# Ledger of designs, part 137: miniprotein binders against q9h3h3

Target 1, 235 residues: q9h3h3
Amino acid sequence: EDGFTAEHLAAEAMAADMDPWLVFDARTTPATELDAWLAKYPPSQVTRYGDPGSPNSEPVGWIAVYGQGYSPNSGDVQGLQAAWEALQTSGRPITPGTLRQLAITHHVLSGKWLMHLAPGFKLDHAWAGIARAVVEGQLQVAKVSPRAKEGGRQVICVYTDDFTDRLGVLEADSAIRAAGIKCLLTYKPDVYTYLGIYRANRWHLCPTLYESRFQLGGSARGSRVLDRANNVELT

## First folded at step 12 (miniprotein)

Design xC22
Fold by ESMFold2-Fast, scan of step 12:
Order: C-alpha cells, then sequence, then structure tokens
Structure xC22 (fold): chain B 235 residues (1-235), chain A 90 residues (1-90)
C-alpha cells in the first residue's frame, strides 16, 4: 500500500542510504558466488526494517551490486548544498543550466536509470539480470530497494558516472535492455536527488533527463529514448 | 472550526520544531546520528500533516512556517546521509 507523497518518498529513500546495505562487491568477490547471493537476498523478500521471517532480521536500506571497476565518488555534496541555498537566496533564475553548472563545480556528476516494479518474481528476475550485467562488466553499479511495510513498488537504480555524458547514459540504457529489461526507465541526475528536486517543484524543472521505453520489434538500441529536457526523441 | 484547526497546526509545528532542534543538536554534538535520523523522520510526518492542514485552512503564515521547517529538516537529512552511509558485504 502506497500512502506517501513524492516528498515523503524522497525523504524515505535518502534515509535508506543511512541504513546498512547488503552488497555484492565484484571488486573482492568472485562472480561465481553471485547466483547464490541473489537467491539468498531476493529484493521482494528482504524487508526494509527487518523481520525474523525474511532473509534479514535487521534493517536494510539498499541491496547493491558493485562492478569490478566501481570507484565511488559522490563529489562535494555539502558544497553543492551551500551553493544551492545561496542561489535560492539570490533570487536569480534557477534553470537546468544553473543546476548543471553547480553539479560540475562540486563534482556531483553521477546519475541513474530508475525502474519501479511491484514486489514479486518479475522484480527479482529484473534485479538478477541487472546484477549479472554489473558483475559481467556491462554496467558499473546498481541497487534495489527492499520491501517496505506498506508494500508498494520497489525501485532499481542503475548508475552512470556522469549525467552530462549523453553517450554514457545511452550506453547504460542499451546494456539494461540487453540484460532483458523491458519496463519503463527514467534517468535522473543525483544532483536533483540531493537537492530534493522531485516531480512537483516550484522551479518547474524536470529532474528526469531521459525516458526509455522498450521497443517491440527491435530498434537499433532495443528501446525508444526521449530527451525529456529538450522534448526530442533520440531513438 | 478555523481556530481549532489553527491550534492543531501550531501544535504540530511546535512539536516538529522541538524534535528538529533536538536532531540539530545531536548532529552538532556528533552524538547518536541514528537517533537524529529517527527524529527527522518523525519531523517530516508532523510537518507534512501541518502543511496539508495549513493549505486547507489557507493560512499563508502557517504554510510558510511548515515549508521552512521542511526545508531545514531536508538540509539536516542530507548532512546526516553524508555521515551515515553504511555498507555490508556478503
Amino acid sequence: as target 1 above (235 residues)
Amino acid sequence: SPEEIREEIEELLEKAEELLEEAEKLFKEGVDPRKARELLMEVFKLLWEALRLAEKLGNRELLERAWELIRRAWQLLLKLRELLKERYEE
């Protein structure tokens, strides 16, 4: 059951970053152990706050897979936050361009493809496909939310290093599709997430830069990608 | 009545601000960051309820107070997130 606003859901997601994560780290763990790990921690069964009847008795914020080449860098989030407050206080226009410049200045460049799926076999199957693509080197890093008490949809996040690198973002989309994913995907830079810019914001910013839909019949990329910011279809 | 709704909103805002100040103090002192996060999640629940009631009442002063507290709470939540990222390997 889903009883929260977008604002509440954003706060819950950020709070989840602060709880322990279940991580398969391909930098230190053999790829041959992935299937057993996935069977042990299916996201539809892992509970957000722990339950003796689930795979976890303790709270879990995220279930994640790190690729062999993964090198985390969230940038200077505190500097970004301070600059954002100054920009708002200045009364100057807030545009995608000014957010992009703040992100570059503070090295907050990561972004993610998001997919929302109901708890169940389809979610677990999609996550397994993404996790294998990460461990095999086609994607860099991904995470999936555990099951909330209220039920509702869970989210799979597939990260790229630099949201300003359109080719890299599109290559990640292709890899997601090659992993067998057919649901709707949306791409959001982490800068919008950190600043609390979500669907209903007063600056009329679209925090979703790209939208990807599975193309039945097979386009060159296996998907239709829309640049939401410029309202241009790329594939 | 409008006055009873106003009193309810003020009680929610006062409770939220008390908890937010407690969370801010814990953060500044570097003590019990998980308690600070728990307080913040309660603050957001109280503030969202206050915001909805203030919108229905049409009271700009209370609406502004609710939004400013939500903004303060979000800023602290982001700061706590930067301190409390935890990871476990299997």
Scores: ipSAE 0.484, ipTM 0.748, lowest interface PAE 2.1, mean pLDDT 85

Design xC23
Fold by ESMFold2-Fast, scan of step 12:
Structure xC23 (fold): chain B 235 residues (1-235), chain A 90 residues (1-90)
Amino acid sequence: as target 1 above (235 residues)
Amino acid sequence: SPEEIREEIEELLEKAEELLEEAEKLFKEGVDPRKARELLMEVFKLLWEALRLAEKLGNRELLERAWELIRRAWQLLLKLRELLREEWLE
């Protein structure tokens, strides 16, 4: 809806990290239980702050699916934040390369493919496809935002371990496409989220590293992926 | 009119700064981090509207003020996320 920006969604997602999550953890739960769990907690019906008429009575920050091999690694976020403060006071140029180096130094390497969809059947269907791919081992971990209000879009985040690993990022995109997803995807490294890099930021940085568009085309993969920072087509 | 848009931006920025200061006070005093988070969500809503209007107006001073407040709000949100994570995990 009008007035919602990527910055609004990013800030809301950050706040959601602080609330309880609904998690299907394939490391401890049989894959055969996934379909029932998805039917119980469709993201279009799970409410952000709880509602007696919804699947949840208490606040829910995120609905997540962890793959069997999932091993969380946030890196040194505290060291990253201290180094970012030092960089800003140093007067050195703030560029994609400088932020990439900061992320590598502090092992803050994770990133995510983002897709934004309106509440409804298409969102629930897309989430079910992503969740199945995670449980089947084609993706590592994913989460989707709950419904905040009527008319607002929800976001599905599909994570990869290392945003500097182009092959890993492209493999995740391919798996998302194989799951039947045809909408626009953008890839954001978590370092940008931690440092508050957003659209129209004061350093004129592109807030996403990659963009994926669904494509039909003979023997080509199901998508075209662009390196937005360097304006180069990867596929 | 440009004057009315400028006044709207000033009001949005003023309200955002007041709520941000309240959130910062709650964080500093170590009380009600959930309320501080709710205030920050309202701050971001106000600031994004201010950014949109400042860009439309073409006013760099107002745009810069909005960016500085967003930066400040974002820093507090990260601190609150860490505080609440520690409470939740602990």
Scores: ipSAE 0.041, ipTM 0.463, lowest interface PAE 5.9, mean pLDDT 83

Design xC24
Fold by ESMFold2-Fast, scan of step 12:
Structure xC24 (fold): chain B 235 residues (1-235), chain A 90 residues (1-90)
Amino acid sequence: as target 1 above (235 residues)
Amino acid sequence: SPEEIREEIEELLEKAEELLEEAEKLFKEGVDPRKARELLMEVFKLLWEALRLAEKLGNRELLERAWELIRRAWQLLLKLRELLYKERLE
């Protein structure tokens, strides 16, 4: 609801990376098994800490689908952290451009389109569409949060290899829209996630680079994408 | 009750720093990374409450102290995540 709450939820999301994941890996599993896997593990029913009444009895951090061509590349996160601490000590301005250069220098280039949905049929349907697009090769990799004990919205993250590759970011948006997704999407580079840049950050940086809105009536792309920092329509 | 709120913030920050130092020690010694994560999650809960109260009180010194501890906690969380994430990928 506020910036401080968003930052606390971000810490919990990062901690979820450390718990077991439920993964459909298209590199080793036939695509014909996807529908059964999606039916077994709908994100609205998979619980964060396990429950005898849910599909999982043990904690689950994320539910993920890896595409056939997916090759993880986190870059030099340790080098990024060291450079970030040096930058903060230097007194130099902390700007989107400075963070972009840190990310490029340390090869921390991945980013993601985010969508937030309430638990239920709409979430499960959206995730199924995204998962099929990943397995069919239209997207590279995606994950969705499990259901929290207290309820609340869940997040679907759709990753791209390089946030500086605008064409690649826009192609991912198009594939998400083609999968039937109509909700608001925002794009966040992983460098911002790793450095803890959220809405309440002390440097007053916009926490996302792009925003995508579904366009009713059908445009050539099916969506309007805005560069949030520069306030420029990317069509 | 500005004085009472100030004291509450100070207690939250002191408790958070104690737990953060314990988590940092566990990480440095390579001991019980799951416990280090549990301590960090409690640190974030304490620091979030401290930030909320410091902002309400309008005290910049306390707000800056809370942000500095969040920065330290976040750095450790990221290092711990990298360690455990790599373990899972293997």
Scores: ipSAE 0.533, ipTM 0.791, lowest interface PAE 1.7, mean pLDDT 87

Design xC25
Fold by ESMFold2-Fast, scan of step 12:
Structure xC25 (fold): chain B 235 residues (1-235), chain A 85 residues (1-85)
Amino acid sequence: as target 1 above (235 residues)
Amino acid sequence: SPEEIREEIEELLEKAEELLEEAEKLFKEGVDPRKARKLLMEVFKLLWEALRLAEKLGNRELLERAWELIRRAWQLLLKLRELLK
C-alpha cells in the first residue's frame, strides 16, 4: 500500500479484470480436486505479470472459485455508465439513493465483502478457507488478487448477487466467519466499483455499505456488522 | 510556496491530459488496447498526485480540473474492460 492511493489501487483492480483469470469452477470440476488446485496456485506465489519462478509464466488478473450454483450476472454495465454520465451532466443531486436506483434500473446488483491481507501463509490459509466454503455451497463465488510486482496487501473478494438483499449480505458475512476469517471486512456494491467511486470522491459518498468486525466468544453470529451509511448496528 | 505548488499541479495535469489523449486515440483507432491500458495507469498516478496537491493547496479550479480528467480516464478504462472481457 505504501506509495499507492485508493484511486490507483482501484484502477489497477479494474485493469486486472482484463487479464486472464485462474479459475476453479465447481460447476464442472469435482470438489475432490480443490485441494490440489489450491496447492498449485497459492495467491501469495502467483505473480500479477508472471515470471519463471512463480506458478504462472503469463499475466494473471485474478484467482477465482466459482460455486456449483454460480450464475454470472454483471447486469448492463454499459447502460449504467451512459446513465451515470447523463446524471452528472443533468445537475440532479447525486446521492446513495440515486446510485441505488441506477444500479437497480441497469441490473448491476452484485456486491462483495473485501478483506486485505499481506502476502504469505495467512493470506493463503484464508483464501483456502473461503474457496472451500464456496465449493461446499456456503458462499457463491470469490476471487483473490495475485501478488503485485511492488508488493503490498492482496485482496480477497467474496461476492453476493444482490447488494439490496441485506439478509443475503449478512448470510455471506456469517459464512466467511464460519470459514475462520477474523480480520476486518467491508462490503461494497459493484456499482460503486464500476463508476470509480472510492474514499475521495466528488459527491462525498460512502461506497462502503457495511463493516464487519470479528468478536471473540459471547456473540451468537461471531461478528458485529455495522451499516456504515446509516451508522446503525445490525448485529 | 503556493505558487510553486500550483505550477507542479499544472505540470501533472498537462502530462496526464497528454497521455490520456494518446490512450483515447488508441481506443478510437481500435489498436493496441494493452498500451492504452498502460497509459491510463500512468494517467491515474499523475492525477491522484495532482488531486492530493490541489486539496492541500485548497484550489477549487485545479481540483475540478483534476476530477474532470479522472472522470475521462475512468470512462475510458471501463470501456476498455468491456471490450476486453
Scores: ipSAE 0.534, ipTM 0.788, lowest interface PAE 1.7, mean pLDDT 87

Design xC26
Fold by ESMFold2-Fast, scan of step 12:
Structure xC26 (fold): chain B 235 residues (1-235), chain A 85 residues (1-85)
Amino acid sequence: as target 1 above (235 residues)
Amino acid sequence: SPEEIREEIEELLEKAEELLEEAEKLFKEGVDPRKARQLLMEVFKLLWEALRLAEKLGNRELLERAWELIRRAWQLLLKLRELLK
């Protein structure tokens, strides 16, 4: 059964931000240590709450890799939240443009490419490819969820610093494809995540801005990217 | 029966609102934010169940009540995440 599973999983994902993270930080750790770290903490084996026999005995919210040039900027999330509550109380229409303007005003600009994979070798291999791209400088930062007790797919999130910078979003897609990733990707701005815009949102908004599909062919490499709001092919 | 399902939804909503109010009080008092998070995760579980049943029943009033509680719970979850990240 589906129903509201995606929304509940989204709440669990936000709660996971509050638990400890396993981080490879290329700003302070030599790149030569990455392969050993990936072998120690494959995402298919790291458990959300720490199981006997897993690499972790304690809860893990996320497994992350920070690039050498990574400089986090979360913006003014408190101001965004206050403005969002005021907007909903005002009765004004809630549209993609209104959310974009709130994000810009409060400097909440980051976003992410999402891929969902079942636990196993393919997930671990995909994560290793993404992690190497981050450490080598082709991507800025990424994280992957640990294995949930009930099972189900895990998510890899590959971040960009500005969802309004279309070129930057497309460059990240290209780097993900160059790392050997062939599955469906969708792009979601963090403002949508913070404000709870998921599949069954009250305002009937599309929960993602872009969709990337792997496609072999022609003079172009690797993927077709669709702007979902405008129904326009970008690559 | 539809009446039995309605009663189950009412019970889920009442329990969720009680736990949500407890979590909101803990947050406002600045006490035990991790317990507030635990209460919120239980609130979401109850509310997603209530939504599934209300959607099956086709009852707009119950759906609206569940969505309003989810909105309140989500706002508190984001505030806790900002505090504890």
Scores: ipSAE 0.544, ipTM 0.809, lowest interface PAE 1.8, mean pLDDT 87

Design xC27
Fold by ESMFold2-Fast, scan of step 12:
Formats: sequence, C-alpha cells, structure tokens
Structure xC27 (fold): chain B 235 residues (1-235), chain A 85 residues (1-85)
Amino acid sequence: as target 1 above (235 residues)
Amino acid sequence: SPEEIREEIEELLEKAEELLEEAEKLFKEGVDPRKARTLLMEVFKLLWEALRLAEKLGNRELLERAWELIRRAWQLLLKLRELLK
C-alpha cells in the first residue's frame, strides 16, 4: 500500500501557507507570554482542519514564532518562475549552479532547516526549544505543521535569510543544537520549493543542500554538517 | 493485467486534466481561488497514483504525460500561494 510521497507532502505544505496561521509574534507580544502560548498550542494537539476536541475548532495551516527582528523577504518569486520556464524551454542543461544563479538574480534567497518528528512529547518539546530560541534572538523565525487528519510525521522549519551565506546557515544549525535538538536536520533553499523540484529524475538535482547530524562529545557546535550537494564535510 | 493498468492510468490522467483545466480557469478569471486550491489537491492525488502505476507498468509515454501534468499543476499551486499567502 502506497502512502504519502515527498511530492504530496510538499504540495500539502504549500497549500497550508494559504490557511490561517497561529502566530506568536515577538515584535508585538512580550516574551513572558510565550510559555502560556506554547502550553495552549502544542503542535501534537493542534489539528490541520480543526476539531472540537483540539485547541482549534477552525483550520490551521502553520504554527509559527516570529522573532523580534523578523522581516520577511521572499524575493521576486514571479520573476523566478518566468525565468525557470524560459530555461526549460531553452533546452539548456538544468544544474544546481544554474538554479543558484536564478535564485540570486531574483533575490529568492531564503532557506530552512527541516526536522521531521512523530506527533507526541518529543515534537512538542523540540518546538518549545526552537520557539524560545527565536524569541531570545538566536533564530529569526520558525514554524511547525499541525497534526494531519491522516497522521504521519510533523515538520519544524527554521528559516535563514540567505542560503548562499554558508556561515549564516551554520550559525542557525548551532543555535538549533544549543536549543537541545538532537535529531537529523536537512537544509533546503526555498528556490527548490517554489520550483517544485523534489524528484529530480533527468536533472539529478538534490534539493537538500546541507545535512546536520548530532555529534555526541564532538565539536563545540554539537553537530557534523555535510554539504550534501558537493559531498563535503564542513564541521 | 498490463492493459487494465494502462486503462486505469488513462482514466486518472483524463480526470486530473479535467480538474486542472477547471482550476486554471478559476484562477485566470480571479474567481474562487480556494476552490481552485481544492481542485489542485485532488489533481495531485490523481497524478501521483497515475505516476505510481505508470512506473510499475514501465510505460515511458504515460510517465511523461503524468510528469507534464504535475509540472503544470505545480505552476498553478505556486501562483495561488503567491496570491493567498
């Protein structure tokens, strides 16, 4: 029996962007209110389409925490899409370098560290740690998916402004580890998400740029980071 | 049988294209974008099943048709997200 594919989960995640979000906004809400908000909306209990038995009666697309300095910049997504169609029509080879240049040209630079966890205490604990790091200024913004009607793993997304800024991406990984997160993390530039590149059959594209694994007793960062696209260890 | 699987794939692709055309029309006319999203989510379900069966059958032309409709559906999904985010 065939379950959810990566492509299905990606499409559902993009559709979730269009539904209401539950947001703790540190730009307008005192940090002292975070713990009560986290207790009210644990992601393992918030349901995607609402349920009288859950914290929400109405649909929720995402549960998010915005940092004090959060200022979203998604770039020129429409221009990126048009350039992508032109590239495909041209017959020119589609490579990671080509997509990187399209992303830079159109300022579609954001990316995210992803962690997938089963519904339950560990998910709620991980989310609380991430949310506190955001409110305290170690991370800029994060969101977590609500519980799907059909079940399955939920995802925590921790965003950075610029996937080409390797140091910034690694600093976010360090902050995630400092928050007590020990699970596998993967980093994906939003350019791959917007263009729907998940099964790179003919192009052999890997939408995952970095992979972070917890390293017990290891480096000061607490993790080993691999440049997945180039197969190089970064530290 | 291979012929029965082929017929199932063709029915899935036909239904998906019909719903996709309806969603594209709604988007173009600026009418009911949330209905367009609902139709698109059904389109993806039909297309992933068609893709799975086409891979199992080993039919390259049906695989290519499924991927082309997925590409087209994804373009519309991104446009809707930009409109409704």
Scores: ipSAE 0.581, ipTM 0.827, lowest interface PAE 1.6, mean pLDDT 87

Design xC28
Fold by ESMFold2-Fast, scan of step 12:
Structure xC28 (fold): chain B 235 residues (1-235), chain A 85 residues (1-85)
Amino acid sequence: as target 1 above (235 residues)
Amino acid sequence: SPEEIREEIEELLEKAEELLEEAEKLFKEGVDPRKARHLLMEVFKLLWEALRLAEKLGNRELLERAWELIRRAWQLLLKLRELLK
């Protein structure tokens, strides 16, 4: 009934990378300016294509916060894409292991924890918590989508440098929970994003590697993390 | 009717392919990458609807045609993103 909403949102997210970003860059901006910036650009009010009535008059692809130690590295996406095309025409099985190998070979290692929230106070509050954790050094970088013309949920993406570093992925989850986030989180490597691995993918792959659920009185981390790729509980 | 749904899918696929070919040509010629992106977003909208209808109809040939066009469209979208990021 919902059609291909997740797939369409994935395509729109990729297209959004090509429009201007609103960035708080802690490498060049004092942390004391963050609260004013968050008040000026709440994600529930920033519009995707601009509107005179919103904080922005021009299109905005993403609203992002860069940590003081953030050093961007997307790897060789062009080489990854060429290898992916060759793999598909080779007839070789497409598996999580094959995609992992492709990502390592082309240094496309980043990944992200995802949370989807409806526009409103809870989204803006969650984003503010994540942004503060980034500026304080508990997380490296994060971004949130602006409000779409059609409405719908917005996404907060919290990045880690290396999806193969399980400890680093779990440390990011802990930092997100410490920031007060209680909603469901899923972790997706950027290689899956670039290659279009989504819910209805042709290869029947699970589109995320981990799921995190908030637990009161659970582990010391405050969450239960499931390794979806291996069907193993980690906490 | 099944025949009317089939005709609708074929019309969506034909229109999507025409727009996709235009976007591919713009990219190849290095002309107006923003227009190429706009055309691609329209292509995806048409193809998602074609897929939805083809799944409902249960027609494997139409499903495969839609997925092949989505593959081409996604490849171009990623190339544009790498160019314009």
Scores: ipSAE 0.625, ipTM 0.841, lowest interface PAE 1.5, mean pLDDT 88

Design xC29
Fold by ESMFold2-Fast, scan of step 12:
Structure xC29 (fold): chain B 235 residues (1-235), chain A 85 residues (1-85)
Amino acid sequence: as target 1 above (235 residues)
Amino acid sequence: SPEEIREEIEELLEKAEELLEEAEKLFKEGVDPRKARMLLMEVFKLLWEALRLAEKLGNRELLERAWELIRRAWQLLLKLRELLK
């Protein structure tokens, strides 16, 4: 039953930010150590709250890989939240455009390509491909959720610095495809995540900005990318 | 029966609101943020179940009450995440 799965997973994902992360940081760790790290911490086996039979005995919120050029900037989330409350009480229409402007004003620019996969070989293989692309410099940073107690789908998040930079978003999609990923991808700006914009939102906004589908014999980028907010094909 | 489902939804909403108020108090007082998070995760579990049952029952008033509490809980979760990340 998928009634409120996206909303439930989103709340759990935000709570997971508050627990310890397992990080391969290419800024301080040699790339030659990545394969051993991936073998030690396959996301299908790392448990959210710890288990003596898993790679971790203590809780893990996220498994992440930071690229050599990674420079985190989450912007002014507190200011964004205050402005969002003011916007809701102002009577001004709430549209993708007004949210974009709010995000720009408060420097909350990051966004991410999302892929949801069941625990198992395909998840671990996809994560390994993404992690290598990050360490090799084709992507900037990525994270994957650990295994939940009920064994539901896990999510891989591949971040870009600026969701308003369409070329950068498309370049990340191309790099994901070049890493061998063929599943459906959706792109969500962190501003939507922070403000709780999911599938069942009050403003009838599409919860993602872009959708990418693998395309056999298709474009130079190996995928078809749709701008979901404006219903326009980009590739 | 529909009456039993209504009673279950009311109990879920009442318990969720009590736990949410406790979490809001802890956050406001700056005390035990880990307990506040634990309470919020329980609030979401109760509210998702209340929404599921309210949709099954077709009761718009109960759905609206559950969504109002979810919006309130989400605002607190974001504030807590900013504090603890």
Scores: ipSAE 0.555, ipTM 0.798, lowest interface PAE 1.7, mean pLDDT 87

Design xC3
Fold by ESMFold2-Fast, scan of step 12:
Structure xC3 (fold): chain B 235 residues (1-235), chain A 85 residues (1-85)
Amino acid sequence: as target 1 above (235 residues)
Amino acid sequence: SPEEIREEIEELLEKAEELLEEAEKLFKEGVDPRKARELLMEVFKLLWEALRLAEKLGNRELLERAWELIRRAWQLLLYLRELLK
């Protein structure tokens, strides 16, 4: 069941960035239009490559919601890539710490909470909750993958602007939980995505920085967050 | 069985490198970047299978060859993403 499926899905996800996106942009669209947009484009029904019988006839890479205050900043990805090639030829160890240093130096600071759900009602309901939290200002931006031709789980990505800002990462987790999300969440910095750090990576690094589990029986924050790099519980 | 698996891995790596070189050429010439992306997705499928087999076989040399091709393929995918996003 495990293997390189996650790695292949990660490559597909990066390739999807290159196709058109269906975007609800709260910076230019009234919040009152969100519910109609969500009903028109449920992620379980939007197809990756288009179909006259689906909501889209043309390919869609991502379905996204931009918050009112969203200001994209991907940093210097080309500089990061060049520095990464130099690091790989050096004698320096490749660790979470060295990757963090590269990310800070090149301003590649964004990261995301990931959740993987099967196509269907639970996915569409989870996405609607996340989208509303974005439009209401509790989250900055989020996207969800369309339905793949061959099937399989879809991914919801909820972004924060700085993975080194632990408070901001935890606040996003709290907002996701407040939206009714109970599934496992993992947090991945975009630097790991750009450098190809996935489950079976060559460096044997943990592919995510944080893990969030819904706290059964109630709690002050609704979840338990683990720092996977240091094996320390944060909450 | 081990010899047959080795031959399968070598065939996968050869095909992947051929398609990767075609994708790199398209990118370099600025021709049909979406075709280059399609070729890269096929390259990754071949390389993930080569890695799976190389790990099971326990062959370090084949594993390292697969990782080097994945590095090249991922680098090109990132360049294409930056170009077409």
Scores: ipSAE 0.548, ipTM 0.817, lowest interface PAE 1.8, mean pLDDT 87

Design xC30
Fold by ESMFold2-Fast, scan of step 12:
Structure xC30 (fold): chain B 235 residues (1-235), chain A 85 residues (1-85)
Amino acid sequence: as target 1 above (235 residues)
Amino acid sequence: SPEEIREEIEELLEKAEELLEEAEKLFKEGVDPRKARELLMRVFKLLWEALRLAEKLGNRELLERAWELIRRAWQLLLKLRELLK
């Protein structure tokens, strides 16, 4: 994909937050109902704007699964945005460190592991594995994009509460791997998403903090995790 | 030709700014936030094409103009998302 296409898709993903979500909420729904729900709403078949031939007739922004312990906390996004505007006007350097400090100050701490898959069986199978891990308590919350009108890859997002908590980020990676996921994963803090830090950003910042690659062979972890900012292997 | 590409970029930027100003006005007036979102999605498509062409042309001034409009558009998109989520 071209970098500019990725930025456009990122804008579409943020716009999708504003449309209705299809949610399996384990806080109020028995785990025994998950398999039927996954069969009813496979992400490869759910359409972004609705279609008589799809599971949905109305627009769907996201398909999500909430764990039993899920408690949404987006922090002070409005305060973050105001501080970001001030930082840009100030002429101060825009660096990973300044973005991290803004996020901490405004309690915008959540982040996510991202995986991009083409519509089809592999996407639906991967999503089912992630959804089961969420309902069983190994992960807190996840969502997947519906099928776009123009096609292209879909994204699964697996969230953690605090991107500054390295152990928590690594535990989520382990749980994703234990769910059978073998594709490349990248970790992005929500502060980067809210502020529009993507592949072709003006400040030439790396748009993700961590990268996870499936590890073949007899290793105990099942993956290798790289800290992209410091170029250091964490596993 | 470089001249034709420059003219195409200028047209894309002009159209994007018109639509962005309309979306900003709707948001400021508290009117039709869903239409403001629709306009912003059109703005991004125009601006990403303008960036692609400006990068190919190697024109710093046009790149800066496109990035400034993207900054404004993204700020408005985030405000709309916070309003409508």
Scores: ipSAE 0.625, ipTM 0.843, lowest interface PAE 1.5, mean pLDDT 88

Design xC31
Fold by ESMFold2-Fast, scan of step 12:
Structure xC31 (fold): chain B 235 residues (1-235), chain A 85 residues (1-85)
Amino acid sequence: as target 1 above (235 residues)
Amino acid sequence: SPEEIREEIEELLEKAEELLEEAEKLFKEGVDPRKARELLMEVFELLWEALRLAEKLGNRELLERAWELIRRAWQLLLKLRELLK
């Protein structure tokens, strides 16, 4: 818990959406090309602004892999934003429930499992596992941040289509674990990202909906998933 | 001292609001969205520092002013992202 570091990184992440992405798109590129692409663009070496000695000469906002069946739907972000401003002036309490309703009304339903890793072999290995799961059809889409100028942890985001579909969220967690990922995962709906709900938000909302912890030798599904706001185990 | 910290926060907030208004004007005029984004990133740096100091000082009024400017800056950042994505 780092003061305002999470908020600063969140603003940088949204700004990164505006720069070019390096994309492996399995809808148009043969899966046999993935290993060469991963070797060319390891996230620990791709730099945010195209520094000398990196694989990229130009700025890169995100490194992404799109699955064969990936069909994006961003919803009505403009309508969501207008409704959010109206909610803030209405006197109605700002709660997870009101944010959920705004998201449903405006079809801003996507969400993502997040993992934060230091630059290096473990990050590159984790990303390769996730990328293969996407190309093989176990996950729909994922992205990873490039290396920041100042260093620091990088983030892998694994998306699901609908954060209100609990089974779909849990299936993605299972697929991430099957890909060999053992670190802590947290799940955040894109509505929270768009509206600026981060760790030190002014409404004191929990910034994530779920967390997943790896289970070493249990007979369960390989991870324990917790509803963070209600402290209720889902698996 | 608390008074010196207060003055520092007020300077940070004034500078942030100036740059934010410049970014808002660029966006409204449809001019140089890259410059608008650059200004917004500076605004956030100033405002995170203002929040840190305001929390340390325990001044609710300054915290609320910083959060209001962050709200405006975030709103513009999202609009720029939607425009440029």
Scores: ipSAE 0.631, ipTM 0.842, lowest interface PAE 1.4, mean pLDDT 88

